# Miniprotein binders against q9k998, part 14

Target 1, 230 residues: q9k998
Amino acid sequence: MAKEPLIRVLLIEDDPMVQEVNRMFVEKLSGFTIVGTTATGEEGMVKTRELQPDLILLDIFMPKQDGLSFIKQIREQYIDVDIIAVTAANDTKTIKTLLRYGVMDYLVKPFTFERLKAALTQYEEMFRKMQKEAELSQDSLDEMIKQKQAQANMDDLPKGLHAHTLQQVIERLEELDEPKSAEEIGRDVGLARVTVRRYLNYLESVGQVEMDLTYGSIGRPIQTYKLKQG
Key: E = the ipSAE of ESMFold2; O = the ipSAE of OpenDDE; V2 = 0.75 times the mean of E and O plus 0.25 times the DockQ between their complexes.

## First folded at step 6 (miniprotein)

Design W6f (at its last look DockQ between E and O 0.45; V2 from the best seeds 0.60)
Fold by ESMFold2, look of step 6:
Structure W6f (fold): chain B 230 residues (1-230), chain A 90 residues (1-90)
Amino acid sequence: as target 1 above (230 residues)
Amino acid sequence: TPEVEDEINELEKAIDLLERLLQRAEKNPDDPEKVKRLAWVIIMLASLIKYLAQEAKSNPDDPEAVQRLKDLAERIRDLAEKIQELVDRS
């Protein structure tokens, strides 16, 4: 059965016991997987580029690089990753700095499993919603590109060809289940053979139609046309 | 269940390590930040034990898992008392 893709998490925490508890907390949640752990912000930057996580659970107070500097570097380098900050401080200056750098949530130590579960559950809901919206936008864009490509082909017609008549010929070709001659297509569309051949020659010249030779019962070749499927 | 047993086993290992770290802190308490971090870990582990105990009772009732979690909760309470004593002395 199909399940939601796992959210890939990097844990950055200098204290081994706190890191172990964070690991146990995250692993209890079925929508998440831990792709790495680090004890420093410097290693965290390397692992972020290497592992490409969706989410970082980041402890703000670390010995070699404070977590605020790590967040600043992530944002200044345009690395596309979400951050949930873990902090020992609840002062307004720290909170304002975290908000300025766009963290998804912040947790004040010590926190309970229920608090982390709530933060990650809320994050998962947002993550799934944003992923679904991106998929719909891509499908809509793809359809718009196909339509515009078809319109551009019709707008640059040679002298003597008309867009409405070309459309009639294209529509008839789309209805065919086997190649047909210019005479057959003209009969079906109500156009003279000579007129239809002008349109078919144009369509072949721009790569939309393929001409083949086929044989009748007496072996004489007849030029037939069909839309190119490539 | 095997999954719940693995989680309880990991909790036991974490509590074992926490006990050793606390014992070292009792004998050489010259870093109040380490004592504070141990207190944080105790609170966090207690919350996970509580959650797992509620889960074990709810679906399905697993008296062996519940009893193990009760034993771990008692160990955590004992560690919390020892940490409080360390904080009070320093």
Scores: ipSAE 0.664, ipTM 0.873, lowest interface PAE 1.2, mean pLDDT 80
Fold by OpenDDE base, look of step 6:
Structure W6f (fold): chain B 230 residues (1-230), chain A 90 residues (1-90)
Amino acid sequence: as target 1 above (230 residues)
Amino acid sequence: TPEVEDEINELEKAIDLLERLLQRAEKNPDDPEKVKRLAWVIIMLASLIKYLAQEAKSNPDDPEAVQRLKDLAERIRDLAEKIQELVDRS
């Protein structure tokens, strides 16, 4: 079987340590290869033209160049490249702008390996489908759009997740006025923290849940979860 | 496997760098944005270590890798506590 070509990724991130961790995350995934890294959008534009990556993982909050301006420039030049945006903010204005520029997904910093893995797995599925099909049916397009809209397909639950338990976790999340920890949610639904965390990680991976980090009084960052407001 | 060992070695290097960066931040606490970025890195690394540790537990053929990943998880936890102390002092 001809080994499918690896998806060529360019990383654009101003923080060298964050960039290194992003590299480690992407390299853990067998479908991807990093073809370059840049610390600025200006250098990113040069390397995009030079390397012609399939995908850019883009920090939109770089201090020297607004990542939104970078995306705009890519689109204005009709450069055929997909973009996953990394953001420090979840403000509706930025998200609406990203959606208008046709980003594939957006990740809120800090994001987990599982969240990036989900974004890249969904991207790979789409990418491979578009490589194999010269024409997409309406059903195929609807499926791709649904995957982008991060709807938890109840039928495609990871092994060891159950639809009824997922529904209980979602219902509890819908009732939250404030982000809660997996321990708190677990207590509320009668599930072990580890079990609830598996469902929350899934919901995060499919973009239905936002993970935030609250620093509790005991110095441990507590992962808190809420539904993404659509 | 050599691949898992390479991944663990890269994580160790990343944690070593993070420790050095944190020590620098402790000496110059006037950059709250730097502390925030270090906190993000800790969270991200912790997620990867956790993932790798779960994979390694599912493949019991490398008990050394499992132990190394546990040790890295402890190091990351200690760094998280130090960052919290920095945040609380700021």
Scores: ipSAE 0.648, ipTM 0.858, lowest interface PAE 0.6, mean pLDDT 83
ESMFold2 (binder alone), look of step 6: mean pLDDT 77; pTM 0.717

Design W6g (at its last look DockQ between E and O 0.46; V2 from the best seeds 0.00; counts 0 for: pae E 1.6 > 1.5)
Fold by ESMFold2, look of step 6:
Structure W6g (fold): chain B 230 residues (1-230), chain A 90 residues (1-90)
Amino acid sequence: as target 1 above (230 residues)
Amino acid sequence: TPEVEDEINELEKAIDLLERYLQRAEKNPDDPEKIKRLAWVIIMLASLIKYLAQEAKSNPDDPEAVQRLKDLAERIRDLAEKIQELVDRS
């Protein structure tokens, strides 16, 4: 299993004792690393741009600059960083404002180590899930590029096949809602079954067409063809 | 272990600093916001002491770490009593 990258945390807290306790709490958790600490929102803005943290643990009630102004600036400048707010107040207006600015969680001071651990554990689960979804999206794109590179080259055809005729067969295959036989395809494009089979065999050999056997109530099974999809 | 010892050392230093702040507040008790913040720190440090003590008892059993944490818990209790006295004077 691949190692998980550490979640980079910036602490913004004006009280030096509370900041030291917050540092000890975060450093106890193995999935996190502290990349900086600041005592003011002004320094916090500078450090956020400089360090590009994943998460900010922000004290809302700082005497020089309130944390709500800091969050507003972060959002107005479209800085993509997650915030867990720490507040001394539990009033409904402050909480509603924090939620409107999209904080991940809020903690009321004083908080226990267990409360911070729970908040950060929940955040880490979300963070890892988002990272996994981004990785899968890149894999999906790589698969699409690989599939396109495997498509047949019209200029490098076997003896007896012509690019114009091959394109006609491909265009008919693209129009199908269900697999069809070589005879059916040939009828639609004006080609004999034998001729269409040569093009379909080529397309199958290069991985663009899927062949299957379709059984009817009368007669032998019929080979049917459809464009192969990822 | 060295990691547990380092954590206890940091905790002890934080309690030493808290004690100095409290002594100053005792001599000049006219800032209720400062007293409130000292009470916050006591509660938060007590919760970390409790967590580390449970960890030290659980895996592996470390009686030296447990005893150090017990001693620090007693210091925190004494400091909490002093804070309560300051609040009562206000």
Scores: ipSAE 0.567, ipTM 0.835, lowest interface PAE 1.6, mean pLDDT 79
Fold by OpenDDE base, look of step 6:
Structure W6g (fold): chain B 230 residues (1-230), chain A 90 residues (1-90)
Amino acid sequence: as target 1 above (230 residues)
Amino acid sequence: TPEVEDEINELEKAIDLLERYLQRAEKNPDDPEKIKRLAWVIIMLASLIKYLAQEAKSNPDDPEAVQRLKDLAERIRDLAEKIQELVDRS
């Protein structure tokens, strides 16, 4: 069986240590090969033209060049490359701009190996499907869009969560010396317990919050939440 | 397996590099952004070690690999504590 060609990845990251860890993460995945690394978007543009990668893993918050400007230049030049964005910002404006530029996925720093593996595995599935099928059925397109939307919706705040409110909950969690209940956190941020619990459950699902069960004075288990100490 | 050994060796080198960067940051605490980036690297490496340790546990044929990964996990934990101390002082 002809060994399927490896997906050619360019890494664009200004921090050499973060770049090295990203390299280590990608190299654990058998479907991918790193064809180059750059520390700037300017060098990234040169290497994209030279190497013609299939995929760019792009830090959006590089010094000197806005990663959004890089993506814009790629799209304006009609360069056939897919982009997974890496971002330190979870602001709705940046995310909406990334989605408009047709980013395949976005990863919030710090991201886990499991999160990158999930992103790249789904990308590989799509990539291989598009290589094998010269024409995509509507159902195949809907599946790909649903996967993109499910990926986007896994990283998109679940329907009815707002980035500003999430930030308020995170900021409050960062100030906690001890795990607190959703009711306590809700009082502190001026939100209903049920509302805060949705944000906490989201943060738990993305591995940023740890839930523990404490037993209150009445013997009822109370869910308490804290940031996962890395 | 030789592949697992190579992977662990790469992790050890990455942690050694991280320790050198942290030592430099401790000497020049005036760069909070660098400390933040080092904290991210710790979280990322910890996640990879955890993943590899789970895989190694599922293949009980290499007890040495499991022990090496545990030792790396402890080294990363110690570095996480040091970074937290630096953040708390800033």
Scores: ipSAE 0.676, ipTM 0.873, lowest interface PAE 0.6, mean pLDDT 84
ESMFold2 (binder alone), look of step 6: mean pLDDT 77; pTM 0.719

## First folded at step 7 (miniprotein)

Design a1 (at its last look DockQ between E and O 0.70; V2 from the best seeds 0.71)
Fold by ESMFold2, look of step 7:
Structure a1 (fold): chain B 230 residues (1-230), chain A 90 residues (1-90)
Amino acid sequence: as target 1 above (230 residues)
Amino acid sequence: TPEVEDLIDELEKAIDLLEEKLERAEKNPDDPEKVKRLAWVIIMLASLIKYLAQEAKSNPDDPEAVQRLKDLAERIRDLAKKIKELVKRS
């Protein structure tokens, strides 16, 4: 589908063979690119500032470099980067410490390709959702400007739509506590579903109404509508 | 495909190096942590080879890639046997 920007990954691992395997694992996944590799936390801190990665795959259990100290420094300095921890330790104290530092996930060595794929796939879904939410926030601002312009030009209704009927649909939308389907709105205002959908489509096109998909356990999602709140 | 061939080439190089390091460890088994790390690498590489072999079997347009992956799987199994014996010697 549409090309998405690659998630930029820094690998921090002291064992060169494990690092090479990590590289092959990550590079098999099409949504990611490795921007750097380091063998120590000290070099990792420098590379984090230099390369500005989105994600760090960090080995916590390095003999000479304390990976927990690295995470602490990242958080204390407010560096905006996500961390997936890799550890040889599986005791509850270490895991609880990692969770308190807000890692996205933790992997215990040795781990399979499938386990890393699951962790990175979950991370990618969150990353893309946050990216889309930022785009919608920009669209919401643009649509507010459109709504102000559309209100000034109410007399310019498309052929086949009537101002009185449009106002009835708008008034019903203002009364809603929750999004409703076109059928539900039509029932309340005394209009057929196909008729009210024409008005809802117009209101969506001029940025006054937001359409959402409500998912059920079976079948296609149901389209619901509400006034945009901003 | 070219991307699959490149990854298989990288796997082959990694296994070559792993075989070399295991031979050294068998001659001088002084460092149990080094042996443990080799065992980690064997397990992780085996999982990737298995994944790629399943993909290749699901799309059988490249029988050469399937055969290369089978050969690598056999080599990694042999390494797993050797590392298991090395760990047992304590």
Scores: ipSAE 0.706, ipTM 0.882, lowest interface PAE 0.9, mean pLDDT 81
Fold by OpenDDE base, look of step 7:
Structure a1 (fold): chain B 230 residues (1-230), chain A 90 residues (1-90)
Amino acid sequence: as target 1 above (230 residues)
Amino acid sequence: TPEVEDLIDELEKAIDLLEEKLERAEKNPDDPEKVKRLAWVIIMLASLIKYLAQEAKSNPDDPEAVQRLKDLAERIRDLAKKIKELVKRS
């Protein structure tokens, strides 16, 4: 069986110890190889052109360089490279900006080996699917987008939200044919309305859930939630 | 496996360097951002050591690797205590 080609990774990280740990993490995973490392986005741009990596693991919080500016430059030059962002920020504004720049995933520092493994495993699944399929069906595209969105949501959870509970709320939202209230969703997943509403408000804030106001018979608007159709 | 042994050797070197940097930070506590970065490295290394230790326990054919990973897990826990104290002083 022809050994599938390894995914070529460029690491951009200014802290040499964090870079080394990221190296050890990636090298522990099958299917990836590190083709270069840089301490700056400027050198990263040079190495991206030279090495033509498939994937960049990018620290966006380098003290001297705006990693967002790096991503912008990559996209402005039409360089065919995927980016996983590493960030010290878990604020919704930064996350929304990263998603707008088309990053594959984002990891909040400090991240675990298991979290990077999950990110890279999903990336590999997508990467291999795109290599095998000349054309993607709408369903295949929707699956890929959902996987990216689901993983992005799990790690950057505001204090007092849990990834497992978020996943349960998302799974329930995926099964909805019609928008439901936080109370209905809460009953379905075995959570208090207030708890579910915190998850729904988070999902709305990251643009994965759409809130609508339905006027029930009693004249008070009920907030209903559904997954945002892309 | 030789691959796991090589990775354990790299982890030992990384922890040695981390210990040295932490000792320097304890002597010069004026850089809270450096202390924060060291704390991140400790958390990240601890996660990898934990993962490798679980794998090694599932493959009983390398008792030496299991012991080395236990020793590394102890070292990184001690560093995690030290850095936690340093962060509280910063």
Scores: ipSAE 0.724, ipTM 0.895, lowest interface PAE 0.6, mean pLDDT 84
ESMFold2 (binder alone), look of step 7: mean pLDDT 79; pTM 0.738

Design a2 (at its last look DockQ between E and O 0.82; V2 from the best seeds 0.68)
Fold by OpenDDE base, look of step 7:
Structure a2 (fold): chain B 230 residues (1-230), chain A 90 residues (1-90)
Amino acid sequence: as target 1 above (230 residues)
Amino acid sequence: TPEVEDLINELEKAIDLLERKLQRAEKNPDDPWKVKRLAWVIIMLASLIKYLAQEAKSNPDDPEAVQRLKDLAERIRDLAEKIQELVDRS
């Protein structure tokens, strides 16, 4: 079997130690090769054109260039490259902006090797699927979008939210035929109403959950939650 | 494996550099951002060392690699304690 070609990665990171650690992380994975590194977005643009990487691992908090402006320039030039963003920010505004620019994933600093491995493994699965299939079915697209959304939710959790618990809440929401209250969802997943509501409010803030106000028989508005059907 | 040995050697060099940078930061505590970045590097390195140590334990054929990774895990833990003290002072 012809060995599948390695995914060509460009690293853009201003901190040489963080860059080196990212290098060590990527090199531990068998599906990837680093074709270049840069300390600036300007040099990153030059090397992107020269090297034509498949993937850029991009620090968006570089001192000299807004990484958001870099992504914008890449997209404005119709450069066919995927971007995984690395960020020090876990604010919903930045995340929403990154998602709008079509980043594949985002990693909050500090991230673990396991987290990067998960991101790159999912990226590789998608990358290989797209290489093999000239046309994707709707189901295949939905799966890819779902994976991308699920992963985006796990990394930028506000302080005191946990990825595992978020995943349990999402999985429960996916099984709902009708909107449910935070109390009902909490009972189903074995969590306190207040705890579940923090996760639901987070999911609402990132646009994955829709909150509806239902008026129960006793005139108190009950907040009900469902996944947004995209 | 040669690949694991090479990576352990790279980790040792990275930790040596990190120790030197931390010592400099202790002398000049006026850059909280630098301290924060060092803390990130420590966390990241610790995660890789932990992963490699788990992998090496599953392969009993390289006891030297296991010991080297344990030593690195201890070194990075000591650095994590030092950097936490700096973060708490900043």
Scores: ipSAE 0.699, ipTM 0.884, lowest interface PAE 0.6, mean pLDDT 84
Fold by ESMFold2, look of step 7:
Structure a2 (fold): chain B 230 residues (1-230), chain A 90 residues (1-90)
Amino acid sequence: as target 1 above (230 residues)
Amino acid sequence: TPEVEDLINELEKAIDLLERKLQRAEKNPDDPWKVKRLAWVIIMLASLIKYLAQEAKSNPDDPEAVQRLKDLAERIRDLAEKIQELVDRS
């Protein structure tokens, strides 16, 4: 009777060959339909308003308009659309900016079909889950987005950090009833304080962890960490 | 299948265009980003070719599609070698 609606995708990419590859990748996936393609951010803004897509696959590095500026405009104008970013940059600052503007995922070029399929499959699962609920509570939505951001961060880690170790730190943080120091967390997961601090600094930089200063018995501040409650 | 055949045809057209762009870059190398973008496209196309080849072999058995995808994979490999040679000469 009622069929699942296709997810409507707008592709924004200035390189014609990359655009054709992206189109072939998306068209292979049965849950999605391409409603438009554009080569510039300016045209992308027009098409977003005109077509009202569910999802934009956006290449950040376009000559005419910086893709970060495009995302900023979308969010500042309260346009309700999800974004998966494609970037050549793997530096922490760029990725942190993307995550703060609420992209659903980010892909670093070059990426494989399997990587895009994973990103879109994960997005579709979230999309369908939201459709099944009569009304989504704010807390449920916040937790869903936090889980997606944590997984994405594991795939594109700074040099010297490993995904399995990051997951161990995240799992310990999820178990905490109160903020803990890097030393305490390290003792709990079996890692040196300096190693745990590297992971905690990364998690803070991407918005997953909140650092605070607390005073001990002697009054010297210590840094404590907890998962950010949104 | 017709759907797989159509995608293989599109892959072939993309590889044809990639070969022409690489030939131009070999004659007039003036932009490292052009070469880098071509390398990115090669990697992305190779991943789709590999996925389709696995799909064609597993269910249903389509030896013509598998052979076409194998031929396209060889063309992609040749392009990757040319890209490496171009980078080494510069």
Scores: ipSAE 0.579, ipTM 0.838, lowest interface PAE 1.3, mean pLDDT 79
ESMFold2 (binder alone), look of step 7: mean pLDDT 76; pTM 0.710

Design a3 (at its last look DockQ between E and O 0.65; V2 from the best seeds 0.64)
Fold by ESMFold2, look of step 7:
Structure a3 (fold): chain B 230 residues (1-230), chain A 90 residues (1-90)
Amino acid sequence: as target 1 above (230 residues)
Amino acid sequence: TPELEDLINELEKAIDLLERKLQRAEKNPDDPYKVKRLAWVIIMLASLIKYLAQEAKSNPDDPEAVQRLKDLAERIRDLAEKIQELVDRS
């Protein structure tokens, strides 16, 4: 089982005492790591680009540059980072603005450790679910690429080969218990040996069939073919 | 545990600083918002101390850590009382 990556957090808060408390709160929670702290939104923007955090814990009301301006800049620049807002204001207008900018949660000061823990726990659950879904999407893409390779073999055949006939040869090869010669395969599908050999050569060239030499009682080796396993 | 001990040490340092800032505010009250921010810090620290005390009792039982956290909780209660007195004076 692979270790879960830590969620990288940037703290933006102008009050040093509040910042220290926020640091202690986040550091108590497993699954998170603080990659930086800043006291201003301007410095916060620089650090966001430099550190590329997953999550920002942002105090909205800072004297020099307010956090609403910071969130607006993040969204206008299409920086892919999640924000949990911390605010002294609990009026409906401010909360509505925060929700419109797509913050993950908002905390009104003073807040308890339990409230921050709940917000970050909920965020972590979402973060881990999205990572798992991304892994499944990669597996689904790999399956789609494998299917496209098979479809390309049918759609882009060399001149002189027909998709229907190729499919007949493939289906016969799938039925084999042991490798068979081109003559044997041709007899079973109703094709001349020369014709079947052209399809078998194509299938070998694209890696779907392997050729082997089989020695019989009469000494001369016979070329036999089977589908490649895997 | 070492992690808990480190956090308790950080809490103690934060409370020491908080006490110093409150003493300055008591002698030179010039900004009610500064007093309000100190009250916010008190509330937030109290909540973390409470959480850690419950955790320390639960697993493993750590009576030294529990006692340190109880002592810190008492200090924070005293600071809350002082903040209330300061607010009442203003």
Scores: ipSAE 0.567, ipTM 0.839, lowest interface PAE 1.5, mean pLDDT 80
Fold by OpenDDE base, look of step 7:
Structure a3 (fold): chain B 230 residues (1-230), chain A 90 residues (1-90)
Amino acid sequence: as target 1 above (230 residues)
Amino acid sequence: TPELEDLINELEKAIDLLERKLQRAEKNPDDPYKVKRLAWVIIMLASLIKYLAQEAKSNPDDPEAVQRLKDLAERIRDLAEKIQELVDRS
């Protein structure tokens, strides 16, 4: 069986130690090869054109905000490269901007090896699927979008939220035929109403959940939650 | 495996460099951003060492690699304690 070609990765990171750790992380994974490294977005643009990487692991938190400008330049030039963003910012505004620029994923610093492994494994699955299929079905596209959205949610969790618990809440929301209260969802996932409500409020803030006010028989508005249908 | 030995050697070098940078930061605490970056590197390295140690335990054929990874895990833990003390002072 012809070994599938390795995914060609460019690393853009201004900190040489962080760059080295990212190198060690990527090299531990099968299916990837680092074709270059840069310390600046400007050099990154040069090497992107020269090396034509499949994937860029891009530090957004460079002191000069060059990361967002870099992504913009890549997209304005119609360069066919995927970008995984690395950021120290976990603010919703930055995340929304990254998502608008079509990044594949984003990792909040500090991230673990396991988190990068998860990101790159999902990317590889998508990458290989796109290489094999000239046309994607709607179902295949929906799966890819869901994976991208789920992964985006796990990294930028506000302090005191956990990715595993968020995933449980999302999975429960995906199974809902009708909007449910935080209390109902909490019962279903074995969590306190207040705990679930923090996750739901987070999901609402990132635009993945919509909250509706239903008036129960006792005249108190009940907040019900469902996934936004894209 | 040769690949694991190479990676352990790289980790040892990275930790040695990190120790030197941390010692410099302890002498010049005026750069909170540098301390924060060092803390990130410690967390990241600790995660890789932990993963490798778990993987190596599942493959008992390299007891030397297991011991080297344990030693690295101890070294990185000591650095994590030191950097936390610096962060708490900043």
Scores: ipSAE 0.713, ipTM 0.890, lowest interface PAE 0.6, mean pLDDT 84
ESMFold2 (binder alone), look of step 7: mean pLDDT 78; pTM 0.734

